# Miniprotein binders against a7ua95r516to809, part 80

Target 1, 294 residues: a7ua95r516to809
Amino acid sequence: ASLSLLSISDLVPDLQFIFFWMSNAIEILYFIQQKSPAYMQTIELMDDKAGSKESLLSATISANEEAMTILEEVIMYTFQQCVYYITKTLYVVLPGLLDCNPFGTEPSSEQCRRAAGVCVCAVCVMPEAVRRVVSVFQTTSDLLQQYQVHSEIQSQMFAYLFFFTNVSLFNQLIDKGPARGWFQRSRVLQIQASVKILLDWAKGAGHNHLAQKFFAKFCSTVTILASPPQQLSQMSWKALCAEHPSLKPVQLHRILTQYQLMAELGPLPIWQPSSEDEAYIYRTVDLLESFENH
Below, E stands for the ipSAE of ESMFold2; O stands for the ipSAE of OpenDDE; V2 stands for 0.75 times the mean of E and O plus 0.25 times the DockQ between their complexes.

## First folded at step 6 (miniprotein)

Design dd34
Fold by ESMFold2-Fast, scan of step 6:
Parts: sequence; structure tokens; C-alpha cells
Structure dd34 (fold): chain B 294 residues (1-294), chain A 95 residues (1-95)
Amino acid sequence: as target 1 above (294 residues)
Amino acid sequence: SLRKRAEELIRKAQELLEKVEELIREAEEKGAPEEVEELLKEAEELAQAAKFLARFALIALERGDPELARLLLEAAKILLDLAEELIKEAERLLE
């Protein structure tokens, strides 16, 4: 199957299989952790007539440590495989989020459009591109619940998925945005509305804290770009850095440069970097984000 | 190679499970200390877990994931080796 046509639904059988493996490995690891102290105690309480008690205890400790290490490796491997397939699907559907109109009127549901009216109907409609992204997150949540994966591992999974989504959206907006027209105010407002749908989903799913933490950079970028010219022109570089601590100097400078061009604020830079940041606004190696999990 | 290794580990797990059943019966007949039955119960649970992992290694191979299969078989072997040691100790205590 073509990656451009691949949906999360196409991967569900394979993901169910990997989640099943991960869940079982976690249960076996938990079993060993819970039972190990009791078995060590049982060995300690035994009568050692042959002087082999110390050797057996040592061998049991070594075997237990090795088994736990390998099971942790299996859990990590299956976790990474799930993340790989889920993020691969996300990467394909995420560009659509930047190039969709959540305020558009779609002819696919005639009764809903007519009943709600033009303005109300547009606000209530989830675009197909946004629905595809939400579907990936919802399917992941459903699989974690189906296989009763511990809440801490669920949190780790969504932390990484939100991190990945933030990096992908930020990099695509910064790198491709000028050519695609994504820095135009009307397009930025559409992007902001689409991102709000994702954040609302995360809040409803109990992941609001993770979403706030891992979407900070992209949210800051969209917030700046969506600001009215009158408001943004009154803010100093230092004030913008304080409001948007997730942005590096080169990133903030690039965003403000694009804003200045789109808002037609003139040829001279309005936002002057602080003396500390002056050297860093030209560090192009820091412009795009790494997919390395921090 | 990995498929044959998985089949061997499944066979070994089955043999250990049968031996545990035999030893539990013997422990009950002899009125053995609770510690012996606890060792046998642990060995049984470890052997069951190992059998489960080895079976899933076969499925991982069918799905084209030999790396996962290798890790699962390593885990299964360690659990079986531990189960075997616990069985030997229980056997020793049963005299």
C-alpha cells in the first residue's frame, strides 16, 4: 500500500499485534519484579546441607537481572516500533493540517449545512485533514486502553507523539511556509483553528499537561503570526522572548521577519535583538528542530 | 534457525511444566514445607511465561520481525533456565 494513501486504520491489525506483545512483556516484567523478593527469601530460608545455597542465590539473582534486562529491551523495542508506525502515519497526514480550512463549507453533509446555517456550520465542522490527525491519536489511545497499558507508558507514548507533531508542524511551517503562503494572516488563522482542535482533543483525553508542554514551540509561532500588527509592533524583542521562551533567537527572528514581510511593515527591522542574542539570530543550524526526543 | 530455536524452547517449557506437576504431587504426598511448593509455583509461572514468549516469537517471524523474535527467545531462555534451577532445588529438597 502507498504511503500517501495509508491511514491509521490500515495499520490497526499490526499495531494491535505489537501492543499485545508490549502489554504481555510488561506483565511478565511486573510479575518478576513482584515475585523476585519472595523467591529470594524462600531460598534464604532453605536448609543448605551441601553448601550450595550461596551459589543458588547468586545464580538466581543473576538470572533475574538478565531476564528483567531482556524484558525491558523487548518493551523498549515494541514501544519504539509502535512509535515508528504511528509517527510515520502522522508525518504523511500532518502537512494537510497546515493546508486546510476549518472555516470552509463542505458539500458532503447537506442537511447539517442547511440546519446549522453558514457561519455556525463552518465553526462546527472538523476538516478531513484534522480528522485524520485526531484519528491517529484516538486510535493510539484506544489501543493503549484495549491492552490495558499502564498510564505512565500511555503518557510516555503521547509525550513523544506530541513532541513529534510539534517538531513536524514547526519545521514544515518554517521551511515550506514562505513558498506555500502559510505565513499569510488568513492561513495562519486557519492553522490556529486546526491546532486548537488537536489541543482540545488532547485535553479531553486527559493529556492537557503534555500537550501544553510539547506543543509550546508551534503554539508560540502561530500565536505570534496571528497577532495584530498594532499589538505586535508595540512589543520589544525582550518582551517577545519572555512571552515565548520555547523559541530560539534564530527561530524568533525568522518568524518576525516573515511577519514583517506579510504585514508590509516596511524594509527596516522593527524588533531589535538583545545584545546577548545578536550572535545567535544567524545560527541557521538551530533554525529547524531535531526529532531527537528531549 | 530462529524458528527451530523457538520450537525447542516451547518443547522445553512443556517438559518443565509436566515436571512441575509431578513434583507438586510428590510434595503434597510427602507433606513438604511451604517453601518447596512456593519454588514449584514460581517455576510453573516462569515456564508458562517462557512458553508464551517463544510462541509469540514464531508469530513475530511470520510477520517479518526477526529482531523482535530474537529478543523474545532470549527472554524465554532466561526464564526457562531460572525455572529449571528452581525445579532442581525443589527436587533436592524432596530428596
Scores: ipSAE 0.026, ipTM 0.491, lowest interface PAE 5.2, mean pLDDT 79

Design dd35
Fold by ESMFold2-Fast, scan of step 6:
Structure dd35 (fold): chain B 294 residues (1-294), chain A 95 residues (1-95)
Amino acid sequence: as target 1 above (294 residues)
Amino acid sequence: SLRKRAEELIRKAQELLEKVEELIREAEEKGAPEEVEELLKEAEELAQAAKFLARMALIALERGDPELARLLLEAAKILLDLAEELIKEAERLLE
């Protein structure tokens, strides 16, 4: 019941136990990796009076290999449990980011004002929906630090969380955007500002490189949709593909089609795919991204 | 029962740790080669790690995660079996 709740705060006690298990399994794995060579050396230096040295050495190597394999399985299991519950919480809060307005009323003061523990000296205020998403990332960061999880595991966790967030936001925007008005220019600019708040958080947390890598598709999508009609209409299909390599031809085509519908650009098609890309677009039905990164 | 298995592994680990302390004392009294004490110290470290993993398994069971408990107990058994082999070899060298 506790792990099925949709609030990150409600999950913290259970997450603390999972991080505890993961951290301790990592430490034991590290201990075995570091101590195993010394154990083998000790066995090798012993007197082989009973002819048992080779048998004991073989048993030690086998046992250490088996123990490391199972500890790696424990680490993977606990890692995946953390990712599962954190991403389940993200899934619930992420759509709100696409609907919120970071240009909300009353940020007209040039005075430094505190919001969510940070000083805000800009026009944009962090909406509650964005605060909920940031809270999930911040709580994850705090737990990783509290349990002293190794930096490589921390990087892998945020890589996956950013990957998940990117896929979720991209799929929501492409699939539900037309019905919810998210492709209207005013809404796209609001989405762009909200995403900037998330990217700024990631940079402050030391994850700028991961955020740039794993948010590339959604950022490309928002950048294209936020382009002025005059600017975008002057770009060729080839130029757009070159500037946005994270987008598959079928995805770029869908984005541009939505842009044309909203902007009333007149003569169509303005953006003509290459013959090869056009054939690909015609054959391909998989528009949405998969959550599998295996 | 995974809980009973965890309790048995904790008990066995504690028995091996007590035996290691006894054998280290015996090795010092007999002036045994340094390699004997090194084997016993290695066995002590492995038995302590196994005991810790088995205790973690009990916590996992209390939290309703029997799959994690099973994995932790498998790791504990492997380390404990290795500790027993090292103790056995140290005993042989002390004869």
Scores: ipSAE 0.192, ipTM 0.686, lowest interface PAE 3.4, mean pLDDT 80

Design dd36
Fold by ESMFold2-Fast, scan of step 6:
Structure dd36 (fold): chain B 294 residues (1-294), chain A 95 residues (1-95)
Amino acid sequence: as target 1 above (294 residues)
Amino acid sequence: SLRKRAEELIRKAQELLEKVEELIREAEEKGAPEEVEELLKEAEELAQAAKFLARIALIALERGDPELARLLLEAAKILLDLAEELIKEAERLLE
């Protein structure tokens, strides 16, 4: 697809221009907000002829409101443009994260046979696909730092980017996962390791709280898929919902159903809901599926 | 039409924002616990974010990216659903 040819590097000149204007507008807005109260107080204390002081106050209030409105519109416009361009780049690179191997090149089976759940002969290396996603986030962080954008605006931008990343990855995993083998345990562990690289980057960048908040749904999904079958089979539907509050009942049911199908463990069910839980699930799934199909 | 979906989501977000403003006033009048105000403020942020993403979807459509627009509208709907759930919980606590 033509969209797959887009890279963050190609957008840097446009992004620099937009960040420049956004930063300037924010600084001017802050200046007006900080200085206006003192200036208004100065006018309030003026000695003047009847009507002069009130006329000056009215004109100053009007001019400040107009200036702030224009600056707020510029900030919103530039912010929207930045989020659009960065999101467009993320949309292209995010699917690669689900189809990469952070444990490096496939190692010799002989050398890995004695590893206890971990391949000791494999070294975790950042895959190119993960590097591309990290590069988008790092470039965004670098631009925010270069133009000295206030921390609150920086947090808002990463909140949107993390939320978009979460939704994009979740939708890709649920919609394409079964067909592409992403629900297989070996692939789930690779996905989990790749996501950990993104979360570790976010923590290092000072955005751990935002990452935990906005990646919750995708992280819950990966955690379920990585869970041992025996552990999941011992939990009630109520307990599963309580452990994963970020997932809607229909989403959780779909994940568990696909997990059971992909595991191919034989006659023992991976997950056994109670009769009461089962009735609740089917009523909820049928209702919500009708809305999701529309 | 993706444009009609975006416009509908923007309208619904605005309706929820107006409802949140009304409920905040009700909470203040009743002297409700701080938790109720926190739920309503979170709902407000989610509804604003949904409106923002729906507007970005319109930009994507204008720029010829309908698939990106569809994903942005799905994200916006998720945020609106969450905002609505928080509003319902706040309403329950106000009864």
Scores: ipSAE 0.205, ipTM 0.655, lowest interface PAE 4.5, mean pLDDT 76

Design dd37
Fold by ESMFold2-Fast, scan of step 6:
Structure dd37 (fold): chain B 294 residues (1-294), chain A 95 residues (1-95)
Amino acid sequence: as target 1 above (294 residues)
Amino acid sequence: SLRKRAEELIRKAQELLEKVEELIREAEEKGAPEEVEELLKEAEELAQAAKFLARLALLALERGDPELARLLLEAAKILLDLAEELIKEAERLLE
């Protein structure tokens, strides 16, 4: 079967139903966890003249354990479904983020300032591709708020979404970047500006800590590509690795190699690892390649 | 092959989760520094996330999205590798 996702808005009706079930299951589970000990104590204090106290206690314990197991399964299933559909939508829209120009605003910036609405100006200055990504995160946040999902679950969902976004963007940039011209300075600055919009959104939504933690690898990559070649060539391998701890040595080496190959004009300084650094890079590559055969 | 990779990552994540549980008990019994427990709790969160993403990859495969599944498995492996590094550091501090 062919699955076509046009926008996050198309999924809202289905997502609302799943979030509703998830939220209710979470609330029921927490209620049982909180109230069960008090209820069991009440049964234990009952007068057992009929000889039914032991039977009632045993039956109640079994019923509670079964109910909690079922609720946990419902929560896991609904959470997985939500993350799946949101992630699939992100997967479709994320590549556009690397290919858009956030500095190219709608013609008539003066008219945008004359408009009485902040939302009109925000829409005018945000590229469509960036808006689509932000809309996925905003819709997710709205659904979590609408169904009053606990903050812990909200944080967990955004942690998964941010980490996925980071990995997806990093892989797209490294694998397709050279062919698409994304390593050129002008394009890197556009990518950096687009990513800043996402990070600013996350900060405004109360997820600054998660965004800083889970976007670190992609942010480091963009920072390296935006750095002047002279600065990079003057740094030792140890200093480069220390400044970008989110990148594995093999990833850093690949980025620097691609950056040098994508030089627009003239010779760029080439950073070269020492023989010891090269040995470490090759060992890391071997470990990664080994994974595919196991 | 992607299904087999997902199942392997789920298995490895479960093994790490069981190991973390054992190490948390050991750290509590020995009265280890708070840093050790923080490392183990972070490793637990990463291993659980890796297991979740690997299961999500299986769902993607079932629904005919092998490209999404491949990316999810790559993400899961990165989280598992990080969890293993944190576990090793915690073990070193417990010696």
Scores: ipSAE 0.398, ipTM 0.750, lowest interface PAE 2.8, mean pLDDT 76

Design dd38
Fold by ESMFold2-Fast, scan of step 6:
Structure dd38 (fold): chain B 294 residues (1-294), chain A 95 residues (1-95)
Amino acid sequence: as target 1 above (294 residues)
Amino acid sequence: SLRKRAEELIRKAQELLEKVEELIREAEEKGAPEEVEELLKEAEELAQAAKFLARLALFALERGDPELARLLLEAAKILLDLAEELIKEAERLLE
């Protein structure tokens, strides 16, 4: 089937229903946690010899524990459904980020801003591909606010979404970049500008810390690829590793190799790891393959 | 099999979470520096995230999305590896 069958807008009614159940389950769990101690203390203090006080207390404890377990499962399931459907939508729209031109003239995103008490319409041109990604994040934020989901859960959801976005973009760039020409300097600058739009959105939405943390790998990759040859030629392998701690040595080596192959300017120095670094790179690769080949 | 990889990552994440709980208790008993608690707390968050993503991958497989499942498992593996590194550093500081 087509991966573009549904937009985020098409999913909103279903997501609203899932967020509704998640929010309600959280509220009920909180209510049980608050009321349970008081109710159990009331049973404990009963002096009814004709009643089964011990049996009633045991039944109450068992029922409360079962109810809390079920509510926790409901919360986890609904949270998982929300993340799954939002992530599936992101998966469809993310590749466009690597292929769009934010320096082009695209009049589809005109915004009106208020300046000095008057409305001024400035075309804040956002490429359609970037707008689709931002729309997914904005819709998620709107739903979390509409259903008054606690800030901790909201932060957790965006942490997952940003981490997935980072991994998806990084893997696509590394795997498909050479064949797609994405390592060419002009294309890298376009990608950098597109990513900055996403990071600016995250900052405006109050998620700057999460964005900085979870986009580090992709941002490091784009920064290296956008660097002038003269700047990179002045750095040792150890210095490059120190400046980009989010990249594993094998990933950094692959990126630098592609940079040399795709360079549009003169001869470039070869960044060679030491014998010790080579041993570390090969050991790292072997460890990663253990999950796939055993 | 993607399902086998997901199950393996969920199991490993659970093992790391149990180890973090044990190390937090040990750190409290020994009056360890705040740095140790910070490392263990971050490792716990990463292991929980990895477990969640691996479970989400199983969900994707059940819904007929093996490509999405593969990406989710890749993400889970990265988080789990980082959690393991933080746990090792915390253990080193507790010696």
Scores: ipSAE 0.023, ipTM 0.493, lowest interface PAE 7.3, mean pLDDT 75

Design dd39
Fold by ESMFold2-Fast, scan of step 6:
Structure dd39 (fold): chain B 294 residues (1-294), chain A 95 residues (1-95)
Amino acid sequence: as target 1 above (294 residues)
Amino acid sequence: SLRKRAEELIRKAQELLEKVEELIREAEEKGAPEEVEELLKEAEELAQAAKFLARLALWALERGDPELARLLLEAAKILLDLAEELIKEAERLLE
């Protein structure tokens, strides 16, 4: 097992350069968009005695279009690099979130300072695993703010990061959960509390709408697993699907089947897939099989 | 291979984006409700995001990170499937 984790702090110098270039490209693009109409109007108002005005106008339009295309490509490339490095860091730290206990207070850091013969120790009360994930999001937010990146691009970046986090956590929980004991109710409640810390951070950062949208699937899954077995066994399949619209019927069935095995749940309603559900099941199975055959 | 899967998802995302563009034009010509345009715009955003994540997976493969690439491709497929569902709903409303 590796004891080394890639820290977001290790990437800050590289990310600063990428954010710097991205911010500059955005500003140049904005400048061209702002100034181009006025400049083009100036050309159009010039005397055209030899047809030189049309040639200059055509050349200016062509040059502006080419410059904007290049800037858009630079912005996209630098955005892709930022998302990649941040996502890679998240990928490493996210599994720890499923294994931490937010109800237990464990010292994640200890500082001892001596003054006049007195030793003072401070501890962090937040679970270290949750703190690492929050640190990645906070550092990202700080960099976006430092380089004054437009709010639309900030929202797009966090949309990708939240969606990736959701998929990563969902896949880890479903694929490894039973073997790791994560389906036990006490453990699920710990996971739910840890996720709430992330959602609370997102709300404080102004990204509540994105977090609610992109964490819906994982939150529904955790809610089902935290539900009393007796409650779930009393609900019809139609009622279960209606209560969890973010989950596809095949995903909901898989979760309930795993929960039934782990929690000794009573008989569950019989699931009958629609033609659309059947097509989705085949597509999902084919994709998973393809990725597992390496 | 993961590379071929990424290329396939990028191609499928591009096909969905072209289909969304056609459906937006059709919705405008028919004077369709705002709901249809909202569904198509959301589908467009999801398809663009799927394409982005699939490209990111290619980048991860080039950096020697196939496990991250696999997860990114799974994420891209989920977004692509959601985009298809929204397009299907928009088509239903356009009938």
Scores: ipSAE 0.414, ipTM 0.766, lowest interface PAE 2.4, mean pLDDT 77

Design dd4 (at its last look DockQ between E and O 0.72; V2 from the best seeds 0.00; counts 0 for: SAP 70.153 > 70)
Fold by OpenDDE base, look of step 6:
Structure dd4 (fold): chain B 294 residues (1-294), chain A 95 residues (1-95)
Amino acid sequence: as target 1 above (294 residues)
Amino acid sequence: SLRKRAEELIRKAQELLEKVEELIREAEEKGAPEEVEELLKEAEELAQAAKQLARLALIALERGDPELARLLLEAAKILLDLAEILIKMAERLLE
């Protein structure tokens, strides 16, 4: 109950603190890494007064190693905390994406209405459910940029967030989709449009490659379900496997089975799994994606 | 307590900063090599960073994150140790 009220805006002060520290830790780590060789050289060039040179060198090496180790731990800890808080907010808003009708007239964000009347910015024209998801990602992006977090860490952050989003959406669609009518063509087209808006945002934010990679399973599922029966019924199991390599055989089989039921198609021999895949289509443990495999 | 440790590290950082300032003056008076000034400047930066980390640890405690506070304090301590090493190096070069 209490988690449903948590917005990304409520977490911004905490996230700012964590991002600030993460960025500073990275900067200090980099500083130590760059200066360490120079310190060693300086010590090596010193006069050996009473054998103290070796002890100083040893102490410096040890201190540098310890500093690097603890700073790496701080970076990892802060990274994990950021991911934890952001994914909690995503968990709350992601289900709304599957129920969203992007073709409906939804009002612009209240914030933009107050500031400029009718705002026509890309975010304001988004459906509310999509806007809420994008807002989480945009806030994350803005914070990472504000604190000048290293690009590699930014990429890792978005990789994980996209992974989490894909797993969440995919699992919900596969598990609850049939019961909620999300496999109906009209609903699938709505989902496809909503996801496209999200992907377009990711492209605009410079994360196109990551988005394409980590949303592959969900996008493949939606693409298959959005396909007209006339087109999909002409595609063999092998062709579908080749076109959608991100899907496991059990996942593809489940999607096709549900599609068949929804479209009221009779048995299609062309969708029969290969002899090699036949053993795998019964591995129900592999049907849903795990959050641990990242 | 973590709070007491943070306060102690802040104090120690300030002591090192004062020592660095003293050594900079001595280096200038002796006409020491630029290398000494660079080491002292780097020691100052590390001590300042440590002081900031310790302050952040206090904030982390206030926010109910003792684990982050602990890590920050450990990092601050190590940075002060490094600063002390650089100060010792500078002192040796001034001799």
Scores: ipSAE 0.341, ipTM 0.736, lowest interface PAE 1.3, mean pLDDT 89
Fold by ESMFold2, look of step 6:
Structure dd4 (fold): chain B 294 residues (1-294), chain A 95 residues (1-95)
Amino acid sequence: as target 1 above (294 residues)
Amino acid sequence: SLRKRAEELIRKAQELLEKVEELIREAEEKGAPEEVEELLKEAEELAQAAKQLARLALIALERGDPELARLLLEAAKILLDLAEILIKMAERLLE
C-alpha cells in the first residue's frame, strides 16, 4: 500500500488517541513532580519506632524515580508516534510548495467576474499546495490545544515539524532544482511567496521564533536566488556568509554556482571563498541536511 | 495476557481506594495528625491515576498497540506500589 495519498484528516482519529494518552501521562508526571517533596518530608518527620524508616524512605524514592522515568517513556513514545504520522503527511504535501504559483489568477475586473455569474470582492486566496501544508500544521495545533498539551511539548512538536519541513524543502531544492527548473528567478519568487504564507501562519499561531530559527537555511537560499544580479554581484563571499550564517560553505557555493548558471554569468572574483572556507566548498557530504538532526 | 493484567491492576486500584476511604474515616474519628490525612489524599490520587492508566492501556490494546499498553500498565503498577507505601506509612502513624 502507498502513502502518496495520505492526508492528515484521515489520521485524526488515531492522533486523537495518541494525544489523549500523551496528555494524561503529562498530567500524572506533573502531579508526581509537585507532590514528591511532601512525601519525603512526611517520611522524615515520622517516628522511627520500629527502625524501618530508612527502608520506607528508600522504597519511596525508588518508586518515585521509577514512576517519573516510565511516564517520560510514555510521553516520548506517544510524541514519536505523533511525529511519525504527521511527518509522513508532510513528506507527501511539501514538494507541492516548490511547484505552486501563489500569485494565481487575480479576478481582472468586476465586469469579468459578473460575466462569469459570480460577484467576488478582491481577496488574496491561499494556493492549494500551501493550504495542504498549513492544514497539517493547523490540525496539529488544534489537537494539541484540544488536549491541553503543555506549551513546552507543543513547542518541541513544532520545532521538529519545522526542522523536518526545512530539511525536506532545502534538500529537494538543491537536489532536484536543476531538473525541475526551480532555480529560475521567476520560479524562486513564486517559492518565496508560498513560504511567506507559511511563515505568516506560524507567526499567527504563536510559533514565529521557531519558524525563524528552523526555516533559516531554506529562506536564506531563496533570498539569495531571488536577488537581482546587479545587487548580488556587489556582495562578497564574506558579506554573503555574514548575511546567511545558516548556510555551510559548500551549500553557499552550490547556490552561487546555480545562480551563475541561471543568470549566464561567468565566475565573479568577489565570490571567491575566504581563506578559511576554501577547503570546505567541495565537501559534498555536507551539501544535504540530515533528517536525524534534533 | 495484557488485558488480564490491565483488569487485575484496575481491581487492585479499586481495592486500594476502598482501603484509603476506610483509613480516612478512621483518621477523622481519631483526630489524626495532618500528616496522615495528607498521605491518604496522595495515595487516593495515585490509585486513581493508576486506574486511569490501566483503562488507557485497554484502549491501546483495542487499537493494536501492545507496546504502549505495556508501558501504561508498568506505569500503573508503579503508581499503585507508591500508593501502597503511602498507605502503609499512614497506617503506622495511626497506631
Scores: ipSAE 0.580, ipTM 0.872, lowest interface PAE 1.5, mean pLDDT 84
Fold by ESMFold2-Fast, scan of step 6:
Structure dd4 (fold): chain B 294 residues (1-294), chain A 95 residues (1-95)
Amino acid sequence: as target 1 above (294 residues)
Amino acid sequence: SLRKRAEELIRKAQELLEKVEELIREAEEKGAPEEVEELLKEAEELAQAAKQLARLALIALERGDPELARLLLEAAKILLDLAEILIKMAERLLE
């Protein structure tokens, strides 16, 4: 628990030992899986003078199953320890991502130019808060590579980390966002840019598919809040739900209601659900995501 | 004591590795079928893996993780049992 307050760099020595144990257990498990068919073939070729051939085969199968089971327990235990310490570190650094400004702090006029209608700054520097989050993911990737952990385990670890990040960011934005002004469109554009840095990192690391899958809810939320209010007002409730299937109806309704209140671009139509839409919106009362259920 | 169990498993693994080396020499001298040498080489890999897991268990104990040490020692014991089975199969074929 106390280790969650340390930087990721402070945890590296402890994580190195846990990854080392996990990697060794994985290698031994793969060795046993590869050799099991050969053991069975060898037994089949033996002369059965005492009727012991069937007993030897059963004993060998049982021993291989026991070995695989206990090695899987070692792998799961060490995997759980890694995820625990890494997610505790993520929990501390993630809120900063919602408050940082990735568009820079320099006087805008001299150093920013428009190219094809887009304003581009001469220097793009990752905000410190985003860098801290990226550093946790990069350190995890480096350790997995250093200890040659198999790609299946790497994928599962990043699936867990992305799932945790998505739930944490979504819950923070929904729960605290209105009070902290995060639902203002200008702030959402900053959040969108910061999240793009994380997604670009994941793509570069070979985890684009996992990032798309596990960040869907938070990305849908940010996309809605970054959309022009006039565009959203023109869409039917059914169309909005179809475009954002990762959001529960009650979550989508909350986001749209809060965004409408924060938009200061003249009178906007209120999203008014029909009786059928209202039943669909209240299909679930859970506003925040559970870490256990996704 | 988990530490004493780890030391015992390391010693047993080393004894099995020495026995495998002797049996491989015997198989080569007798011109035994390829299958015998394959069993002995596989037993050697299992005994080496068991020795490594028992050593990792000692490190886990030094770092204050007796639960991980227990799991690693259970794995080492099972791998040694499997290695011993393969050695006995090879001995039977050498008769």
Scores: ipSAE 0.230, ipTM 0.704, lowest interface PAE 3.9, mean pLDDT 78
ESMFold2 (binder alone), look of step 6: mean pLDDT 91; pTM 0.912

Design dd40
Fold by ESMFold2-Fast, scan of step 6:
Structure dd40 (fold): chain B 294 residues (1-294), chain A 95 residues (1-95)
Amino acid sequence: as target 1 above (294 residues)
Amino acid sequence: SLRKRAEELIRKAQELLEKVEELIREAEEKGAPEEVEELLKEAEELAQAAKFLARLALIALEWGDPELARLLLEAAKILLDLAEELIKEAERLLE
């Protein structure tokens, strides 16, 4: 991508113009929807003048329909442009979330030092990678508030952004996770903590319901990988499917298979399906679909 | 290839939207339970979202971002598949 290092801050001036036009189009559309019935009633109450009343009603209906169609097109175009640019920025910053450590300095890798009274040790606050993702969401929220965009449009925008984030993180974890060590318990706990920061931000911003809905798949995946091997080894296939309804059976099977491969190198018990469970797995999972990364 | 995938997803999403409109009419004629209308409305929203994401993929291709386009198409397909599942459930309840 030619714009790989774009910051959301670099896009703010362009986004402000797009949000301005989107907000104005929404307000005009809302005004027409709310005021049109009153105007139509006014026409109907006019004195009868040999057919002029019905001509005016017909003309008003046609004009309103045309205006609303144009406004809906403007709103869709500007909304689409905003979501595209914000999504492009998210795409660039999201991989960092899976590689960061929100718990701070590692036990044996970093030492705090002092130079002229200034500490030069690792930052123990929100990781930079998490801060970049939160900044994208916060900037989006700020722009929606600045231009007084209706709450329904705000919810729709965050639904798209959260769903995109969910798909992007899930795909990266499944496709690259084993090779990058992301399936190791310590790394999964770091990922879980980073994701919690995003979910906490969403709750504070009034989007808790959307975050719970659209992050469900990624959250279920991280929960499975963070589960003690002993607990997983005692669960049936039916019980696992019931606990994680946001995951398709083929996706759940792939996650468990990758988890077992990572854990086989350790002394810990690993989930193994019973003979009865194997029959259910064959019925609920198309093994060929697992190679398609469903 | 990605452009043809995006166009195919947009076409399929539009076909599902037309099918949902037909099924909503059928549900109203039969006096179907409110649950059926809720399933069809959710399927409509998912199909519209799939179409939206597939269109974003076309924009990404125009701006030279084929990897972003591929991810957007994967997201669109997930929503389209979910819409299709809800439509099938609604059809089952209308039998």
Scores: ipSAE 0.449, ipTM 0.781, lowest interface PAE 2.2, mean pLDDT 78

